# Ledger of designs, part 3: VH-VL binders against Apical endosomal glycoprotein (Mamdc4)

Target 1, 160 residues: Apical endosomal glycoprotein (Mamdc4), of Rattus norvegicus (Rat) (q63191r268to427)
Amino acid sequence: SHHMATDFETGLGPWTQLEGWTRNFSAGSMVSPAWPHRDHSRNSAYGFFLVSVAKPGTTAVLYSPEFQGSVSYNCSFTFYYYLHGSEANQFQLFVQAQGLNTTQPPVLLRSRHGELGTAWVRDRVNIQSAHPFRILLAGETGPGGFVGLDDLIMSNHCIL
Below, E stands for the ipSAE of ESMFold2; O stands for the ipSAE of OpenDDE; V2 stands for 0.75 times the mean of E and O plus 0.25 times the DockQ between their complexes.

## First folded at step 1 (VH-VL)

Design c5 (framework fv_zimberelimab)
Fold by ESMFold2-Fast, scan of step 1:
Structure c5 (fold): chain C 160 residues (1-160), chain A 122 residues (1-122), chain B 110 residues (1-110)
Amino acid sequence: as target 1 above (160 residues)
Amino acid sequence: QLQLQESGPGLVKPSETLTLTCTVSGGSISSSSYYWVWIRQPPGKGLEWIGSIYYSGSTYYNPSLKSRVTVSVDTSKNQFSLKLNSVAATDTALYYCARLPYYGSGRWFDPWGQGTLVTVSS
Amino acid sequence: QSALTQPASVSGSPGQSITISCTGTSSDVGGYNYVSWYQQHPGKAPELMIYEVSNRPSGVSDRFSGSKSGNTASLTISGLQAEDEADYYCSSYTSSSTLVFGGGTKLTVL
């Protein structure tokens, strides 16, 4: 089918990065009370999620594949995030369009920071772009904190 | 190593246009992760952000300078430039170019050029 | 006037510790963790010492540390050395999506 869902249980799927986002699970690496006790996709201590562990001075950035532009359909992106344990936690979602011969500047669609509780939070954005585009998910974890992602879902109108 | 180097005239007359160019070497200005920035420092005073540009041409300017400033980029020459119109003696300063990360919480300047002194005098 | 307030000067002796403050509002220093610090020696360009409140770039001495409490960010230099004598500037992002600097602090090592 045309929709793209990634639960991180077997890898990053079509998403890419250079560094900073790490697949992990609660039972395998319980290093802090700030970590969730279970993932969102399996509701299990053995289910995988992504956590931001970028080195100081860098931000972890995850890139979607490139989607085709459309003037007729809204591409919907649904995702789950977890921010806990530090007021310095930061998460941002950008959309970056590819113009003719030139990549356009990223456009910020979501910004979340700090301490947002002990539950996976659902969010959704609608994207309409005449040009091909990709989604960038940027995370930075504060001292003693946790910034995580799970269940990234692109709708059927997000065409590769 | 990535290096930035400013160039332009050291003396500009009041009411004229100041034009400066920053040459990027050791890396590409066509990077989707960075903005390219102009910052100035009047003699004996502090630093002031002038504006930022993305390699596609998108710009952000200091509101206090926005009516007089234009920043442009030339990806074929790996350069970006500052034009400041209608200069006055208060525009006398060291002018620096610098790089700024865009993604996440990136809001710091590194690396910097060596700076070029521009004096506005008749 | 500069947007962020720093003391005009601070001084210390070799081996001592000094702290430089950078005070803003909840719309800049207090609202975001986007504070950076720069060291400027006479005749030279500023050099990044601290970014995002407390992080040090590779190559910067661990004698330099940053912190923030409310609307005030601080740069602390421990084990003062003669080479630390310089001007220090703080910078912050603002709620208006602009970048602002402090007025600068001249550090004298006596």
Scores: ipSAE 0.000, ipTM 0.488, lowest interface PAE 14.7, mean pLDDT 84

Design c6 (framework fv_zimberelimab; at its last look DockQ between E and O 0.25; V2 from the best seeds 0.00; counts 0 for: pae E 8.3 > 2)
Fold by ESMFold2, look of step 2:
Structure c6 (fold): chain C 160 residues (1-160), chain A 121 residues (1-121), chain B 110 residues (1-110)
Amino acid sequence: as target 1 above (160 residues)
Amino acid sequence: QLQLQESGPGLVKPSETLTLTCTVSGGSISSSSYYWVWIRQPPGKGLEWIGSIYYSGSTYYNPSLKSRVTVSVDTSKNQFSLKLNSVAATDTALYYCARGYSLWRNYFDYWGQGTLVTVSS
Amino acid sequence: QSALTQPASVSGSPGQSITISCTGTSSDVGGYNYVSWYQQHPGKAPELMIYEVSNRPSGVSDRFSGSKSGNTASLTISGLQAEDEADYYCSSYTSSSTWVFGGGTKLTVL
């Protein structure tokens, strides 16, 4: 079946960085004790993931390509995230409607913060939007912390 | 540390225009992460959101005030301003400027100390 | 714009827990996770206590917690202390691209 999956092993795939996320791997660029020892997609110190490198108090933002409206379909998004080393880590998932003439804030679907241990955490959301939309993934790394993403998977009901 | 400071007249006559300025220090107003916000509090009453501006000039206004309000930004001075036309006694309030998050969150994390504006003849 | 309903006042004794409610509609509190709570001592600017329903900013005591069920958000203060005596406001984003506040709740520590 057709679905969109991004494991960051060869780049950002269809995702666009607004600011502050960068692609990295455990063994080659570890910059703090909070750094994951292995990625999720390969379970390897050499497998790649995204890390938030925005300064504390600023937001790293990654957004999807535009999907068609999904109100009549079961569009779901599965993702893996990692928050370790700081109680001030933040991760948020939004849906932003597109094609509007007026500015509107994105809709917050998930908010996670603080310390979640040394394992990648799986989550899944169902997305409904009457309009074309993008998914936005926002991260803020606390002092000495790590905020990471891997394995971003859209179901085949999410139509580009 | 980020600080916000309101400035402007404490007394304005009915039917005149109220103009207030907020000066931002310890951080840049030119940020994709934040809106800059005006909120007021009439004496003995609750808080009312007036309007918000993104540094690019995009604005949002409370529908109850939209016909009379203009918010503007001056990035070279690290300031944003409120203009409220045709004021009446009901516009007497403590006026706050605040920082809100732009596209990711909707809360106000830094506030000015507030400036009292009285509308009286 | 939709008004958010809070009780006008609540009271409690030191060491007790109290809860302040904030009731809106499916077009604000129920429809979005953008509920925040502000504490305001007399003569002072409001201070953010809770954002995104349940998150505490750095420096806010863990005695403050937030939650939401349906169209009603709640602020709970445990281990009540004299300095908690203040006015409390909830706020929410609305489907009309506005931000609204509740009417405020005066907390009295007996």
Scores: ipSAE 0.012, ipTM 0.570, lowest interface PAE 8.3, mean pLDDT 81
Fold by OpenDDE, look of step 2:
Structure c6 (fold): chain C 160 residues (1-160), chain A 121 residues (1-121), chain B 110 residues (1-110)
Amino acid sequence: as target 1 above (160 residues)
Amino acid sequence: QLQLQESGPGLVKPSETLTLTCTVSGGSISSSSYYWVWIRQPPGKGLEWIGSIYYSGSTYYNPSLKSRVTVSVDTSKNQFSLKLNSVAATDTALYYCARGYSLWRNYFDYWGQGTLVTVSS
Amino acid sequence: QSALTQPASVSGSPGQSITISCTGTSSDVGGYNYVSWYQQHPGKAPELMIYEVSNRPSGVSDRFSGSKSGNTASLTISGLQAEDEADYYCSSYTSSSTWVFGGGTKLTVL
């Protein structure tokens, strides 16, 4: 399948525009009790993922590269996130379209809040846009919490 | 530290156009994270949202004022402006500019001190 | 665009707990968790006290809390102090991509 997938094992891939996110040096690094023991892509204590390092109450934002949808088929985005250690944790997924003459404000497609346990959560969204678009992944970490991302997968109907 | 400051004439005649500018300092308006907002408060009355603008120029207006309101942004000057046409006495108010969160937080966290605009002959 | 409904005034004695209600519709307060509360002292600009129904910005006293049930959001102020005397406004995002404020509530500390 010809799709873009980023597992963060060797780098950020095309997901290079970020604020408040960081690629960990090892999944086995226990910065806090809320830290995942294993990444999702390799299910390894030595795997890699993104973690929000934004200050509490502030938002970390990750931007995708610009995509174009297919006329005949919907673009889909599959991703895994980790919310643990705080009921104040928050994750949001936005789509931001580049209109004909101007960039539009982000549109919220997913919102998750709270403590979701010691597991990576899978989600998938369908994206319909008449214009080129970017995906925004936003995380806010509650006190003592952890917010992470792994395995960002675009379908082959999302044209880079 | 982010600061917003309103500026413009404090007196406008009926039927004329009210023009205000908000100058933002301590941060850039060219951010996907924020809206830039105008809110007014008639003397002794409550708050009324007027309009919001995204850094790219996308605007949102109060339906009751939409026909008379234009909000614009100048990223090179780190400013955004309000124009209100055909003003009447009911447009007399303290006008605030503010920053709104655009990542669906939907609150106004920084405010200017406000500038009083009186509509009078 | 109609304002959200707040009581015109509320009062309490120092140390008491008071609650201010903000009632909207399913197109605003009841439709989203995007309710915010603002405190305004005489001659001052409004200050954000609560956002997203129940979140408190840094620097805001933990005596302020927010909640929502149905189409009604509530601001609760515990351990009432003289400095809390002010006007309070609720606000909400709407389904029409607009923002709306409540009519405001004057809080008097007796």
Scores: ipSAE 0.022, ipTM 0.659, lowest interface PAE 4.7, mean pLDDT 91
Fold by ESMFold2-Fast, scan of step 1:
Structure c6 (fold): chain C 160 residues (1-160), chain A 121 residues (1-121), chain B 110 residues (1-110)
Amino acid sequence: as target 1 above (160 residues)
Amino acid sequence: QLQLQESGPGLVKPSETLTLTCTVSGGSISSSSYYWVWIRQPPGKGLEWIGSIYYSGSTYYNPSLKSRVTVSVDTSKNQFSLKLNSVAATDTALYYCARGYSLWRNYFDYWGQGTLVTVSS
Amino acid sequence: QSALTQPASVSGSPGQSITISCTGTSSDVGGYNYVSWYQQHPGKAPELMIYEVSNRPSGVSDRFSGSKSGNTASLTISGLQAEDEADYYCSSYTSSSTWVFGGGTKLTVL
């Protein structure tokens, strides 16, 4: 199998959402000083990233495809995030298992908030789930802030 | 084993400030997975959301109450509190504290037992 | 006056199925999948029955189900039992980052 990588240059790929995440780029209209000058995948002002336009109290949630259960650390998720310009910025990463008749509550694996500097930050999580699961990426943008994602990479041991 | 317990005065005079505290036990109010909520219910009437406070310290208030309401958190005591200014008889209600999930903004899974507040001379 | 519209009362006999509606606008019920339902027995705090339109918490009977069509969410209780007699409230997140409740529906069994 091949790893699943999404750089947002042409769309959301296999990721889905209800609302609140938008594809955008640095050279676009109405950028604030909080926005990155370049995306991560192309290091370009015209390269696309994903930005949360959800105000605090409203959640933008991005959903991965459903993956099969894993009993080891062989399923890893690497991603890049950017948080700047507001102390009210929030980003959370959850894993959500699928039960037989009911969706299980999400389990929080990462939480970041506020202003984390002016560079894309790499993070990586190892996912252990005996049941089929999906990854949820939740973002809330504070006033004048920026919360963004780029280069979402699932290892080749994460089985669809 | 998470428990929420409201505490405060059972009687408040008109024009005074009502202060209620919710003590959280069996869990931490510092968790980024949750936010903390005040909800009220006048006797024989329905539920009304008052306000919420998030892990980040961000607060959100019912527009009808926003000019009179402050919600705050005290991490060292594992408590969060409600202050309601300039109370009137219409503020007489059972006051609940509750927990919400940060991914589901309208999902209150644990509730306190409620505390009755009567506004009367 | 509540923000979401529910019937004041509904009734049914044991074993029957009943549905309670909750009507809002495109800025709350119609705009988001953040509808929850709460059951309240006399003298007790509300208990979560349904979240995110149709999901059930652990321990809630599969006789309770939720759905949504446009601006109206519905709670359906099948195989009515005497202990289902209670007040039921719907709730929704709004585009203003607030939460609203319905006026409540008193379910009478018998």
Scores: ipSAE 0.006, ipTM 0.532, lowest interface PAE 9.2, mean pLDDT 84
ESMFold2 (binder alone), look of step 2: mean pLDDT 91; pTM 0.927

Design c7 (framework fv_zimberelimab)
Fold by ESMFold2-Fast, scan of step 1:
Structure c7 (fold): chain C 160 residues (1-160), chain A 119 residues (1-119), chain B 110 residues (1-110)
Amino acid sequence: as target 1 above (160 residues)
Amino acid sequence: QLQLQESGPGLVKPSETLTLTCTVSGGSISSSSYYWVWIRQPPGKGLEWIGSIYYSGSTYYNPSLKSRVTVSVDTSKNQFSLKLNSVAATDTALYYCARHSFYGWFDPWGQGTLVTVSS
Amino acid sequence: QSALTQPASVSGSPGQSITISCTGTSSDVGGYNYVSWYQQHPGKAPELMIYEVSNRPSGVSDRFSGSKSGNTASLTISGLQAEDEADYYCSSYTSSSTLVFGGGTKLTVL
C-alpha cells in the first residue's frame, strides 16, 4: 500500500502554487501570538508548515497533482490546519475535476473561518470522481491572525 | 503619519541602569501586525538588534544582552521602553527605536539618541 | 562579530552599477525570503530600501533592486548617483527567532 505524504520539511513536494503560501516555522519568526508554537509533523519549533501570507484582498491557493478518476475506490485526503488570532481568517478546500473536454468549476468540500483555537486540527475528506481531479487549498489570513497547513496525506486509493 | 521618538539620559555612569522611552505618534502601538524594537549603533560601528516587544507584552531579546535587558510596553501611553542594567563603556551607542513587521523589516525608525557611558 | 557577512567597502563611478552581497547560512538568509536592506547617510537613521528580498517600498528608486541565491542576498544599485554614497546594511531572521544585521558596507561614489 502506497500513499503520498507531504510534511513541508524540505519543500512543497508535488504540490504547486502561484503565490501566497510560504514555508515557515515557529522559531523562524517573531510574529504575533496567533502563530503555533510548533509544527504538526515534527512537533518542533523548527519544523516547517505552510502559512498564508497573501496580499490583502487576495487568496493563497495550493494545488495538488492531478489524480486519476475512480468509481470503485474513494480517495481520502487527510490534512492538518491551524486558524487562530482573527475572525477574518478563512480556509477552503475545493476539488476540481477535468470534464470530457472542459475543466469543471471547483467544488467546495470544506470551509473554515475565524478563530478555531490553539491546536493543529485534523480533517479528512473522501473524494470520488469519475474524472481526473485536483485538490485546491485556499487560505486568507485576517489582521493579526494565522492560517496554516501541515501534513497533507493522500491515501493509497488516490492514483496519480 | 506614524512617528517614533526616543527620550532618555545622554549620559549614564558605569554600573548604573540606562532607561530609554520611545513615544509613538500618528498611529496606535496596539497593532496586531507589528513589533516595537530597540536597535543600537556604537559610534562608527554597525547595527545591533537589542529586543522586540508585541503590544500584548511578549518579548524577544538578543541572547548576548538578555541577562541585562528588559523591554516593556504601555499601550495606554502609546510608549515602549528599554532598561539596560549594569552599563559599561561598550554600551556607548546611538539607540534607535523602530517598528518591525511580521517579516522582520524595520520601518519607521526614530531619529536615534546618543547615550554615552562615562564617569 | 556580525552574523551576516558584507564587504567592508565597495566603490563605483556615477552611471555605473554596483552590487553589495550579504552572506549567511541556511538558518537565516538561505532559509527564508525575509532579507531587508537599509541605507544610512552620516548623522541619519537607517532607511528601508528593500524588504522581503526583492520588494521596494513606495518612494524608493527603481535603481535599487534585491535578489537572493542560496545563502547570499544581493543589493544592486544601477545608474549610480552621488547621493547613493552611504552605509548599507542587510538584515534577516534566524532559526533561533532572532534578528541579525550584516556588518555594513560603505559605498563610495568616485
Scores: ipSAE 0.000, ipTM 0.500, lowest interface PAE 16.2, mean pLDDT 85

Design c8 (from c1 with heavy chain H100V Y103D D104I F105L W106T S107G G108Y; framework fv_zimberelimab)
Fold by ESMFold2-Fast, scan of step 1:
Structure c8 (fold): chain C 160 residues (1-160), chain A 123 residues (1-123), chain B 110 residues (1-110)
Amino acid sequence: as target 1 above (160 residues)
Amino acid sequence: QLQLQESGPGLVKPSETLTLTCTVSGGSISSSSYYWVWIRQPPGKGLEWIGSIYYSGSTYYNPSLKSRVTVSVDTSKNQFSLKLNSVAATDTALYYCARVRYDILTGYYFDYWGQGTLVTVSS
Amino acid sequence: QSALTQPASVSGSPGQSITISCTGTSSDVGGYNYVSWYQQHPGKAPELMIYEVSNRPSGVSDRFSGSKSGNTASLTISGLQAEDEADYYCSSYTSSSTLVFGGGTKLTVL
């Protein structure tokens, strides 16, 4: 019935993390050459995005709220990512089903590595889970690189 | 400071049901980043995982014990409990409750343990 | 048999280094970076020493280090001290969504 959209302009919204992802903008004081010139949601040097700033050997993880399971719905997740400036850049998207006996560990749905150009890239995944689940967005930035996220959109079939 | 405390009987007769409770203090059991777990250690032997529970009530059990074990959670009391049916002398052990951090990138590890409670199964 | 294989005992003298191995399969130790190590003193609960193969919790001495090669994880203790004498257990998550422990290794500091 409702969709959930997060553009990071005012905060993380319902998304959570312990550490590693930072809200920032292109006109910030510590911008490297690998950074985008503009965010995706506002197309502005002062528009906010999320950037992975976890220390070397540590991965930043962003967690969605828990969504209800249903075999009747396709929960659709659309997002924008930016990977540039280092071959060691890594971005992964996982779906974690909760509390299911003898279930596999969280399922990897997307993996992106290295340098993917100088534009925000749109991607979409469809999630169908009989059990409650969360989406995990993992980023690791290589030396001199940039790994970023903007405009996370959950469809109206993603029920909280 | 997070603390876990086991409670229950120190002596259970063969064929009876063992019931243990873990009380969590200094933190909330209603956390999406953790599972709550029972582990046992027979005298002079190694550690054996019994089962895990998420605050929503979802469970994972050791296949060797699955037919006899039930783990439950009571978020209003900040507690979780173990019931082990049809006990035998081989169920004599120290029983620990613990918290497990689950993170896709760092993995599955036990970061806080209770002190353990000895349960002896004998007549 | 334990799910993960550890030597039953290891020994060393103060100031030396020792290594404890933990061998599994591609469905546990070899398949994931979810290996953790625990120290247990007599009469005490186990205490986390290493997680994610090689990470140390705050407060754990840098004399303790972890590594992994294929299906074998290793805990190395350098500069052995008398207080390191304890039982050590490895643990891993499995492809069946279960948790398994090694059989334990008794470290004697001579």
Scores: ipSAE 0.000, ipTM 0.488, lowest interface PAE 12.5, mean pLDDT 83

Design c9 (framework fv_zimberelimab)
Fold by ESMFold2-Fast, scan of step 1:
Structure c9 (fold): chain C 160 residues (1-160), chain A 121 residues (1-121), chain B 110 residues (1-110)
Amino acid sequence: as target 1 above (160 residues)
Amino acid sequence: QLQLQESGPGLVKPSETLTLTCTVSGGSISSSSYYWVWIRQPPGKGLEWIGSIYYSGSTYYNPSLKSRVTVSVDTSKNQFSLKLNSVAATDTALYYCARHEYDDYWYFDYWGQGTLVTVSS
Amino acid sequence: QSALTQPASVSGSPGQSITISCTGTSSDVGGYNYVSWYQQHPGKAPELMIYEVSNRPSGVSDRFSGSKSGNTASLTISGLQAEDEADYYCSSYTSSSTLVFGGGTKLTVL
């Protein structure tokens, strides 16, 4: 019917987390030089994005809703990320399948590290899973750095 | 069925603001599936992306034009518009409106016919 | 934004195969699989021929194919026909979440 798009302007939408990812914007009173000057979705200093603020040694993890499996269709996930200000910045994208009566270990599809410049970067992954699955977005911000996400887009071939 | 049609002035004086409007027919601009785009082409030269807008108001701009450009959307009229401030002779170009799919972002599947804008005193 | 590098012109005879290159950097063509090709006839708007490096839209002849190696994307037109005579532009997504175009290549069918 239609795709699922989340721009974080009004909340997390269908995405979930326990802790570590925080909605924020650039014009806040306590931002570092490593932060973007604007979000991706509104191109505005008052537009919201997610930033990883997990404690040192811990990782922020964001979970998609569960999607149905199919070997026939190509589920595409498009997202924007920002890594700046620290060589210790880390971002990873995993897919975790729900097998027959068991949850499979997460499979790493993307890994990004360190200093990638002062721009939101687009990336896209194609997911083909015979079993129901979730997408996991893991961020760890290095000292003085920024790890952020905006505009998470699941194609109309990703079936809830 | 989907048609995009540019409209605006054919002539603008240097230092003024250029305003162009794209009217979308045969489809809804309020679709969550698409971004709406401005692209220009100076006479005898290549294509230059100006900016893209989602129906919610979210935008991307070409960094070389960002200080002078604003794209806006009017869902009630099924239109989106370009404002380019402080125009100079180098802004003389054929201006196109176009769209790209949110799912397959950054390629343009439908284009308007283009409208020529001349910046001259 | 800087344009991607394309040859200014290319030529071929009917029935031949020609290739147009589009060279960028690791921050655009080399870093992402989001290369598109557009055909523009004189006085007309550009028309999408190839997207995401090698995919053809519905209605585009299979004589048109796209590929990429390192920082260079290529458009190949096989079985060249007179109506293929046009300007061809490549485009690529960049690491700055922007889009750049090549300078354009004029194809002449001899």
Scores: ipSAE 0.000, ipTM 0.494, lowest interface PAE 14.6, mean pLDDT 84

